# Designs tried in a protein design chat: VHH binders against DExH-box ATP-dependent RNA helicase DExH16, mitochondrial (SUV3). Part 14

Target 1, 187 residues: DExH-box ATP-dependent RNA helicase DExH16, mitochondrial (SUV3), of Arabidopsis thaliana (Mouse-ear cress) (q9smx1r213to399)
Amino acid sequence: LVEDILKVTGDDVEVHTYERLSPLVPLKVPVSSVSSIKTGDCLVTFSRKDIYAYKKTIERAGKHLCSVVYGSLPPETRTAQATRFNDETNDFDVLVASDAIGMGLNLNISRIIFSTLQKYDGSETRDLTVSEIKQIAGRAGRFQSKFPIGEVTCLHKEDLPLLHSSLKSPSPILERAGLFPTFDLLS
Short names: E, the ipSAE of ESMFold2; O, the ipSAE of OpenDDE; V2, 0.75 times the mean of E and O plus 0.25 times the DockQ between their complexes.

## First folded at step 15 (VHH; framework vhh_sonelokimab_d1)

Design t2 (from q4 with L105W; at its last look DockQ between E and O 0.36; V2 from the best seeds 0.00; counts 0 for: pae E 3.3 > 2)
Fold by ESMFold2, look of step 15:
Structure t2 (fold): chain B 187 residues (1-187), chain A 122 residues (1-122)
Amino acid sequence: as target 1 above (187 residues)
Amino acid sequence: DVQLVESGGGLVQPGGSLRLSCAASGFTFSEYDVGWFRQAPGKEREFIGAISWSGHDTWYAVSEKGRFTISRDNSKNTLYLQMNSLRPEDTAVYYCAAGEYSDFWDFESDYWGQGTLVTVSS
């Protein structure tokens, strides 16, 4: 989102543009129990088998139903799953998804929960990169949504140090805004 | 013993309808995703569709295009298949199946029924 700020002083006008990210809060406590899952959570994992295993585990606890999103879903199915997750009038208030949540879908995620910080890349199981962690975590929270502040954590306490160190790494932020008086109007 | 018992098969004319049932026993039916497959003579078994353990999600093979409806009643441990607008190419043995952690798009089955024959013929 780019926000334009106009300032009128004397006989000229300056235009300034902002780009903003929703605030992201890394939590210090893991989600170690299904009882800690809440509305608006997105549990991220990296295989279809795990997506459906977590969906079933969460649903068996009886408090939430889960939509699913991953890259090989047909496009209409992905859209229907996203719409169902965003719709506050039904019981599908939790999402279980792969890193495919970063592309082409409007998802009102309150909290990202990493089930693991490792993925299989086609050759080996490896840690997620800092960039991958930031990109996925940044899906929590949307300016002008019911979740303007996003939260992120892990299922396992052991993953929290890598999550926190990754989110502290510098990230480019495109900001082109400020308030500039251009004249004083002394007589 | 785990049992899945299909019923409701038989001879039906083209354009007709048929309702299949699958009675489950010997396992906790309400914890399983359940689905229907069919096998025509001389062909491989093909997936028709499935319904999640709670009944909240259903999914169908693309080729069935709304002629078939899957439902379940967990209080009766029963899976249903409603088939409408039947055609001769629907002639097959119909099987029910149960899987504990089934993928929407790759149904993995732990248990199978013995099948019920559906014949669609003039």
Scores: ipSAE 0.329, ipTM 0.663, lowest interface PAE 3.3, mean pLDDT 80
Fold by OpenDDE, look of step 15:
Structure t2 (fold): chain B 187 residues (1-187), chain A 122 residues (1-122)
Amino acid sequence: as target 1 above (187 residues)
Amino acid sequence: DVQLVESGGGLVQPGGSLRLSCAASGFTFSEYDVGWFRQAPGKEREFIGAISWSGHDTWYAVSEKGRFTISRDNSKNTLYLQMNSLRPEDTAVYYCAAGEYSDFWDFESDYWGQGTLVTVSS
């Protein structure tokens, strides 16, 4: 559908197809404390303020340092943050990020942790779609990497049902799409 | 009463070095990201660099990277700016700022100092 729209507008499109070669395991329990954070974790949230708040909270515990990734960062900065996170020789072994992690960034993530399954879409606060959840969750684990098995969970147990149901659901077929200007807190 | 007080400014020759200090009071300094800005006459205020609350992260404007160094001492509630290889174009009023949660790209400030003048001239 998106390709069809872009064909009409005359825009050049580069399509990247990815195949997941490693398993993704939805966890039955949340990560409910900072002490449960571990190397390779990526905490996902949807505001810049929350990103830095969580970074501070995690770092205050004194066991991990955090890199950050979100859409409004310059590409060079995002790359540097990703490189730092992937570097096993430093203590920056945790990532706090937005859904920008799903956009062509090379990240060696072991476990995705959703701080929330809701976000503001420019008009209202809504649940993440199945597609959004799958795209973000799919960043956990890499074939032939340090983390061959990806894990995904939430900070709050009440979000687990939506996470699990979303991951079990087939991807929806898009019947209609439109291009609208959006107000993103991270852009 | 929140205060940020810059010091160390003055006249210096081109190629010289200068170290600025910013003394903070009236808030929990160790919980805030802090940074330096400058404003030359007739120009807009520009970002120099910043350091996170813990000191683990520092970031600089591209133009100042390698020449300026930012550090902090939370035990003294003090922010520092080491400036080397100073140039006439570095002449400006230098300001320190504090923000509780600052972006690596866009520093958000809650508090500002009054500034200290740095003049680089032969």
Scores: ipSAE 0.791, ipTM 0.889, lowest interface PAE 0.6, mean pLDDT 90
ESMFold2 (binder alone), look of step 15: mean pLDDT 81; pTM 0.821

Design t3 (from q4 with L105Y; at its last look DockQ between E and O 0.43; V2 from the best seeds 0.00; counts 0 for: pae E 3.0 > 2)
Fold by ESMFold2, look of step 15:
Structure t3 (fold): chain B 187 residues (1-187), chain A 122 residues (1-122)
Amino acid sequence: as target 1 above (187 residues)
Amino acid sequence: DVQLVESGGGLVQPGGSLRLSCAASGFTFSEYDVGWFRQAPGKEREFIGAISWSGHDTWYAVSEKGRFTISRDNSKNTLYLQMNSLRPEDTAVYYCAAGEYSDFYDFESDYWGQGTLVTVSS
């Protein structure tokens, strides 16, 4: 029971080995325009319709192409989308995905961007739980990859307080700043 | 005066190939996802595959098993379907369609062509 309770809380203390393999930096500035999208971004949204809408919006800006990943995607297509995102030789360098990202997929995500912190759960629209936010945000960064330090932020500034309160600053914040000497959080 | 005009249909033997074209006019072709559907007599229209507005994504119905290739040329406002290894069950009227990008399950079309008949028989 105690082990189950600790796992359910989702606190960094109880599940540290899984959440701490890749350092995570919560950003204080939203991605408020498509021009701020960059290579390795994963925009998280919670409906299939929104996934394809964001894909088209990002691609129309002309700087990036997007792969898509969501739970109901056929397995072969899901694998091909993940492989294309990880392939550094093409322009498919942004991902638009649901909260089901990483369902056994290897995804080299540099930054998680929440399009919203609410989701429809089959009966009502609700806020994401702290555990859901931590699990999704923890997909940023990958041990022994080009993106060893993960970043997380939101599309809308209104969501940043809930994001930050749900996450704790990783203990190696100064160490990650040294790994990204030009990475400064906006005050 | 939106038009989508299919061409290249006809009679072909099993195992043969056809290339269908769809010429578009009356709208900004390069802003639309475009795709192919077919309808056999007495059956519902079924999706074959589509290509995104920029041409960088293509996706196909699982049943096609790699025999069909979709391409587009935005400078000519034309969508293509290359069909190989044709079988009698491929006999249908083939339609091109244009619409806003849809997911891999559901292509939402704003415009339809009149169709071109493909008959595969020995």
Scores: ipSAE 0.346, ipTM 0.686, lowest interface PAE 3.0, mean pLDDT 79
Fold by OpenDDE, look of step 15:
Structure t3 (fold): chain B 187 residues (1-187), chain A 122 residues (1-122)
Amino acid sequence: as target 1 above (187 residues)
Amino acid sequence: DVQLVESGGGLVQPGGSLRLSCAASGFTFSEYDVGWFRQAPGKEREFIGAISWSGHDTWYAVSEKGRFTISRDNSKNTLYLQMNSLRPEDTAVYYCAAGEYSDFYDFESDYWGQGTLVTVSS
C-alpha cells in the first residue's frame, strides 16, 4: 500500500526487508519507578515536552544521564545523540525518544519502555496500532550486540495487556494509509 | 518578580574577549534551561547557545561553536557567556533567556532579560 501511494506521488521508493534474529521478551511487570531504570533503557513517548520532562526526571535521580531522539531534530543532532547513547565511555546510558527510533538509527537498546500506548494522531487520542507497537518494540535487542536479547515493557501496568496482545498478534494487512504529522511537530 | 539582568557588555577591540553574566532572581534558576541570544541593529534575534538546568548538556549555533562558551553556576543563580576572538559582526545587544523545558533545536523561553550591548570596533 505504501509503495502504491508513493508511486502515485512520483516519489522514489527504496524497500528494505529486515528479519529479526534476536528474541524479544515482553515483560510481565512494568517499570514503575525511576529507580528501576537501567543502562540501555529507552523510554518511548510521543511529545517533545514529555521527552524532556522524563529526561529531567531520570537525570534528577542522579544515576543516569539521557540522550534524546525525536523526529524534528536535525539529522546531525540525531546522529550525535545516538552516538552518545551508544558510547560506553560516558554516563549517557539511557535514551528518551519518540517513534523516530524506528527510522534507521543505529541504537544499542536493551529494553524499550512505553510511557504510553496512546498518541494524538492529529484528530484524536488513540491506541497505538499493532504495527506501531511492533515497530517500536522491535528496536530492543540486536543480534551480535551488547544486548542480544531485547526486552519490552511499560511504565503503567494497565498498558501491559495491550502491549502483550499486540506483540502476539500477526501483522495486520494494511488497507489504508495516511500521512500525519507527528505530535512532536505539532507541539 | 522574575528578573534576568545581563552585565559585562561594553566596547572591545577586534580579536578581544568578553565575558557576559546574567543574574537571575524571582524563580528557581536551577530548574530552568538557560541560554543566550543576540540582536544586531536591523537584524533578527538569533540564538547563540544554551545550557541545561543541570549543566550536563550544552548546545550552540553552528556559527558560534568553538568561539563562544556557555556555563552556569546554580549556587549563584548566574549564567555566563565567554566570547573569544570577537569580530565587528558580533556587535549586538545580547539577551539572557530562561525556559523550563528547551530542546537542542528550538530553545523555548519563558523569561527574557533586557539585554546588554556589546560593541566590537577598532
Scores: ipSAE 0.760, ipTM 0.875, lowest interface PAE 0.7, mean pLDDT 90
ESMFold2 (binder alone), look of step 15: mean pLDDT 83; pTM 0.831

Design t4 (from q4 with V62Y; at its last look DockQ between E and O 0.02; V2 from the best seeds 0.00; counts 0 for: pae O 11.7 > 2, placed apart)
Fold by ESMFold2, look of step 15:
Structure t4 (fold): chain B 187 residues (1-187), chain A 122 residues (1-122)
Amino acid sequence: as target 1 above (187 residues)
Amino acid sequence: DVQLVESGGGLVQPGGSLRLSCAASGFTFSEYDVGWFRQAPGKEREFIGAISWSGHDTWYAYSEKGRFTISRDNSKNTLYLQMNSLRPEDTAVYYCAAGEYSDFLDFESDYWGQGTLVTVSS
C-alpha cells in the first residue's frame, strides 16, 4: 500500500477508486437514543465537559462503560484509555472522545458517532471541514482489526446531510493517501 | 441540608497511615462523582483524586505515586481516602467534594466539605 500512495503523486485522481475501495458505511439514520449505543461505538464531541457528560449519560443506562480520549490528557493516560477500550476482557466497550482520535492512537472502533459537526476553534464556533470529518470518520474500521469495515453517523438527523456530502467529496490528501492504512500503521 | 463532613484527621508520625472518611447527607450521593482535595498552609488547593458515581473509574493526581487509595460505599453515603507512607509534605487540610469529575479538573464542585486537618510530624 505504500507504493500505491507514492504512485498517485502527480497524476489524475481516480474517482472510481473510492467507489471500489471505500472502508466506511455512512448510515442513513442517526443514533438518537442511548439504547442504540453498541459495543465498539466512539461518540465524538469537542469539549472535555461534554465528554464526561456523555460518558455519565451512557453509563447510567447500565449497558456500557466508557473510556475517554481527548487532547489534554497526558500521553500515558491516552494510551491506557485506548488499551482499555481495545481490551475485550473488561467492560469499557464504548469510547467518548474528541478529535484526538485522529492523532495516531490505535483504537478498534466499529462506529463513529458525531455528537455535532461544529467545534470551537479557540476564537469561534465553526463547522468542521471536509478534511476534519473524513479524518475522524476514517477511524471507524481498521484493516486486520475486529472491525475491518466501519460505520459512521450522527446523534442528530440535521447533521447527516453535511456528513454524507463531506464523505463523498474528494480532496487531494485523501485521494492521494487513500483511506487504506499501510502495514506500518497496523502494528 | 446538604452536608459533606470529613473525619479521621489528626497528628501522625512520618511513615504512618491515616484513613479519612467523608459522610454525605442531604443529596443522592450515588449520583455524584466524589473526590479529595487538599490545601497546605500558604499553598493553592491541590486535586488528590476522585472516584466516579458508580465506582467504576478512579482518578489520581500523578504526584501521589500510589500511596493513596480512594474508595466509596454508596450504601453508607461515604467517601474514603486511605493514605499510607505519610510525609511532612502531606500536612494539609483535606476536603471532600461532590460534583462532576470534569469540574474537579477546574477545581470546581457542586458541594465541598469543611475540611479535616492532617498534620505529619515527629
Scores: ipSAE 0.707, ipTM 0.871, lowest interface PAE 1.1, mean pLDDT 83
Fold by OpenDDE, look of step 15:
Structure t4 (fold): chain B 187 residues (1-187), chain A 122 residues (1-122)
Amino acid sequence: as target 1 above (187 residues)
Amino acid sequence: DVQLVESGGGLVQPGGSLRLSCAASGFTFSEYDVGWFRQAPGKEREFIGAISWSGHDTWYAYSEKGRFTISRDNSKNTLYLQMNSLRPEDTAVYYCAAGEYSDFLDFESDYWGQGTLVTVSS
C-alpha cells in the first residue's frame, strides 16, 4: 500500500523488510539502577535533552560510555555513532537513542530499555502504539550475532503492563496509510 | 568521605506528620537507588521504601503504602520521607541508605546514614 502511494507521488522509496529470526524476551522487572546497565543496552527516550541527561548519568558511573542517536543528527554522524556502539574494542557499549534507531542503522542491541512509553506527538502526550512499541523493541537481539536473544524492559515499572500487553498483541491491520512528517524531519 | 546525614526527626503526636531529609555527600548521589529503613527498640530493622536512581520508580513496604511518600532531589543530593498519620508504632530510628534496590530487599546497602530518631507519643 505504501509503495503504491509513493509510486504515484514519484518519490524515491527505500523499503526495509525485517524478519525476526531470534526471540525477544520481555522482562518482568525494570532497570532500577544505573549499575544494572550492561553492554549492549539501548536506552530509548524521545527528547534530545533526556538523551544527553541519561548519557551523562550513565557515563558518570564510570563503567560505560554512551553513543547517542536521534533524528536530527546528520546521517554521517548517526552512522559514526552506530559504528562506535558496535565496536567491541572500545568502551562505548551503551546507546541512548530516540526511535531513530529504526532509521536504517545496523545496531547490535542486546536489550531495549524504554525510559517511557509515552511521547508528545505534536499535539498531545500519548501512549506509544502497539506498532511503535514493537518496532522499537524489535531492534533488540539479532540472529547469528553477539546477542542472539533480545531483551526489552523499561525504567518505570508502571510501564511494564503496557509493554507486555503490546508485545503480546497482534500487529494491527493497516486500513489507512498516511505520511506525517515528524518534528525531526521538519527541523 | 561518603556521608548520609538524616534530619527532621523528633517528637510528634499521634496522627501528626513529619518530613525527614537525608543529605548525601562524597559520592555521586544520582547514580544510586536510595531508600529508608527504620529500627524500633527491641525490633529488627525494617524496609520502608526506596526510589530509583532515575526517580522513575518508588517502592514501598506493604504496611507503609499510602502513609509514607518518598522523593528525591538530585540537584540537592537529598532524599525525603514524608510521613503522615503517624502512630506510636512508628517510633524508631530512621536510616537513609544508598545502593541498589535489589540489595535493599536483603537489608544491604553500599552506604548508610547514622539515623534520626522519630518518637510518636501523646
Scores: ipSAE 0.000, ipTM 0.251, lowest interface PAE 11.7, mean pLDDT 86
ESMFold2 (binder alone), look of step 15: mean pLDDT 84; pTM 0.852

## First folded at step 16 (VHH; framework vhh_sonelokimab_d1)

Design u1 (from q4 with A61Y; at its last look DockQ between E and O 0.02; V2 from the best seeds 0.00; counts 0 for: pae O 8.5 > 2, placed apart)
Fold by ESMFold2, look of step 16:
Structure u1 (fold): chain B 187 residues (1-187), chain A 122 residues (1-122)
Amino acid sequence: as target 1 above (187 residues)
Amino acid sequence: DVQLVESGGGLVQPGGSLRLSCAASGFTFSEYDVGWFRQAPGKEREFIGAISWSGHDTWYYVSEKGRFTISRDNSKNTLYLQMNSLRPEDTAVYYCAAGEYSDFLDFESDYWGQGTLVTVSS
């Protein structure tokens, strides 16, 4: 449990690092083909229409069924979709989701795949911020799960440079979000 | 030509049941999500629910779950709606639709049926 902290006190800079609970591996190769989708993948996109289009595309290959999560789903439905994705006794082993995957859901995601690094923000289409990319990518992998190592990549090779630069970029707001680690009160 | 033809409507007493069918032709039925809508007199069209192209997902509008069951038989190109515990407020013209589920959420569809009337009255 080590997370980087930047603290500036005059002429001194003190950096403290806090590691996330499970490793995150940025991949150098995009997921270009449906045949490369695997159990535990979460394909991230940013419109309801694209979520259902990708779900259908993946399911037509006949190897996976997809659960979906997005912000306008009722909370009970989001929870049921997450439970179905986590349930290893059924064939719904891939997730297609928006950035709503951070809304208090327990998701056993092995690999985050960005379909795009742009989103419509209500006024215009824009690039995701470094903070948004880090928060979404950080959902891959879970300590003490079937997927302890998290992977992240894109559908399109053209997006990989922004993904990689964002994951290595210091962000004062994101880096300070974990300044006080959450303790497990059940221990 | 694409055609969706609903059948099985009629008059039923409160508490009764009906099974609606929607026969599809002129397109590859198994490639489409399909669903049911209804429109009561003086009201806007209302989404009931849908079933995915493969049948692996069934989506109900929350308020109607438990009384209505949607199913499909791709070998017969037919969509079904089983309606139980019918109430007078279920009186409406029932329409089948074929398209994409994300469009149904906006009350849009590639294809619409002509409707079948269901009347729930003592």
Scores: ipSAE 0.706, ipTM 0.869, lowest interface PAE 1.1, mean pLDDT 83
Fold by OpenDDE, look of step 16:
Structure u1 (fold): chain B 187 residues (1-187), chain A 122 residues (1-122)
Amino acid sequence: as target 1 above (187 residues)
Amino acid sequence: DVQLVESGGGLVQPGGSLRLSCAASGFTFSEYDVGWFRQAPGKEREFIGAISWSGHDTWYYVSEKGRFTISRDNSKNTLYLQMNSLRPEDTAVYYCAAGEYSDFLDFESDYWGQGTLVTVSS
């Protein structure tokens, strides 16, 4: 049901069961400035507009270039973007992406940065579910990679409590299931 | 320069059919989700539906009896909207958009057309 709802709402979320082989460290402080962005960072947001807005902002600072990943990109383009991001010989060392980072891409992400823990679900802006947060956060760090320890944080300190509580939760909570558009409303 | 140009609008009687086209240029059409919106005079813009970049997925807000069908031809850089069983309340300016489907739900897109007027009247 959740998968169907997410598909209908155009979300690029894939539900995966995974075994965490590398530690994930939730940070106690946000990344509150562009200057704090570092190599291997993946800034996660949930609209193409925001993706490109952040890309421009980051690149304007002159220290990083950004690759981008979002769901409407052709698979080949997504792969190319991922490859570019992983390539240590270029200056594209930051990724701005939607939850499409979970779409079977091999990404060497050091740190996940949530631009927000809320998203528009087709009817209203809601908090991300525990499952959504865990799936995205889990993309930080990779076993036997240059980033064996993943980090996760937010742009805004106000989102840290939800991030931390979600990561400590043993199971997902569908708090806003009743607010999702019904499948019958969309075809 | 990026352009989305709608065509096919006009006057049609109630119960009639109309096929709108949206011709895209100046960007890689096949890399974008594309969709249709409409806005009647004095009313808010409405989302009609969208089709994924690959054409494999379509999304519609419930329109009565599946009157509207969205398709695309990436080889022609064109988006289509087939409208059947038209009603006076379907009278509006129809817009095509290119962007991300998730943005469409928030009435945002990377590119917008100028619109084509559809008038349903006896």
Scores: ipSAE 0.012, ipTM 0.257, lowest interface PAE 8.5, mean pLDDT 86
ESMFold2 (binder alone), look of step 16: mean pLDDT 83; pTM 0.840

Design u2 (from p2 with S30D E108Q; at its last look DockQ between E and O 0.41; V2 from the best seeds 0.00; counts 0 for: pae E 4.8 > 2)
Fold by ESMFold2, look of step 16:
Structure u2 (fold): chain B 187 residues (1-187), chain A 122 residues (1-122)
Amino acid sequence: as target 1 above (187 residues)
Amino acid sequence: DVQLVESGGGLVQPGGSLRLSCAASGFTFDEYDVGWFRQAPGKEREFIGAISWSGHDTWYAVSEKGRFTISRDNSKNTLYLQMNSLRPEDTAVYYCAAGEYSDYLDFQSDYWGQGTLVTVSS
């Protein structure tokens, strides 16, 4: 039921700004190696230099090709990159992207992988906020898509506690207060 | 040791087409992004476009407007530039380069060719 938020065993499901029909599953194991990259992965990073470095690293392993999305791409280019990622008929089956992933693009992402939980904000490096983590992680999985169950993890095991605690935190936004269901499939 | 040798330049009438080749030797060609640049007399060298090490990604300078097509054949260690609808302003020395493309630093060239002259005139 999309209109209600119900308490589920071990989960905090009070997410006021999000209507999520598909489960989001925080994984317990990091993706520490390119060999663990899979079709439908989106590796999130926060600099253009790192986007192209990760793209090269993943492609050199020989199992995947990567599309890229970041905020300074022209809108038509961002759309073309998203279309290529979503197209099951080509080998561009992994995405390397910035937090621009939330800019209204239709992306069939199976698993979000955070390369870091810090970003440079134009003047300093800072931790991602709980809201930023939830918004980015929430892009995994889509109702009636190839990947109806979304997964999320990190490259580094040291980031997993912050990821997990952030996903359990209540949303600070109360624009239209109400109850919506969200289910955790880790159990 | 490393060589990039352009060929296929020459005289072409306006509206014509020309295909440039760049033969690579002395390095592992399929590990490099490769690209084309040109320099007209009295002007700075300008980027035309690049193609990724695997051949699956291509990038073009906005100014080219779809008249030029870059391709590569890794089995022949060769980079190509197909130029169509040529205009007198396309007259320049054309260079190939091998390096790494990123949107952060654009094309960072490790190796350059000697250039081939393209002249577009009546």
Scores: ipSAE 0.210, ipTM 0.607, lowest interface PAE 4.8, mean pLDDT 80
Fold by OpenDDE, look of step 16:
Structure u2 (fold): chain B 187 residues (1-187), chain A 122 residues (1-122)
Amino acid sequence: as target 1 above (187 residues)
Amino acid sequence: DVQLVESGGGLVQPGGSLRLSCAASGFTFDEYDVGWFRQAPGKEREFIGAISWSGHDTWYAVSEKGRFTISRDNSKNTLYLQMNSLRPEDTAVYYCAAGEYSDYLDFQSDYWGQGTLVTVSS
């Protein structure tokens, strides 16, 4: 799909295919409190308002500072946020992000926490697709990194069945793709 | 009553520096993100930059990066704006603002100061 889009514009395309080398463990329990947040966590939500609300809530608890990543951030800001999150020398050890984490960023995420498995798609609030869930969840854990085993869970226990069933299901055919260019690509 | 009072404005020559202060009262200062705006004559109010409640995050308008620096002292309920390499086009009324929840793209202001005039002229 991406190749098709770029062919229309006449741009050169370099496709990178990555195989999952690190295991991903779906947790059986939710992260139900701010106190259960830990280093390397990425809380995923799907609105800017919620991103900053969660960021503030987490930070005011006094144990973690948060970086943020979402698609509408300027590329240089997004990159800086990612870099800060990955920097082990600072206290910004938690990430609050949208599904933008699925594209173009190298993030050292230990655990993905879905604040919700529903999103507004421009017309209605719907469940995330299996593909969306897998793409986001797949960002947890990185081969030969500080977090070789990724974990994924939810804030709400009611979302766990959908999470688990989605992760066990085969991925459907991709029908659409979002583009999140990096600063390097735009420079 | 909530108050934000700017100070430090005045006349400065091009290339000069100026430090503005904003004294806050009437609300819990360290629970709010705070930022600076300015409005030149005949122009719309524009965002300069902001700093998070904790002071750990700062963000600026692209046009002001590197030249303006925002800081805060929560023990003094004060917000600061350090302006360097000032230009005539920086002439404006400068406002401080406070917002409970603001993001890097859209600073939401709950409270505003009355402003302080900065004039950059030779």
Scores: ipSAE 0.816, ipTM 0.904, lowest interface PAE 0.6, mean pLDDT 90
ESMFold2 (binder alone), look of step 16: mean pLDDT 84; pTM 0.847

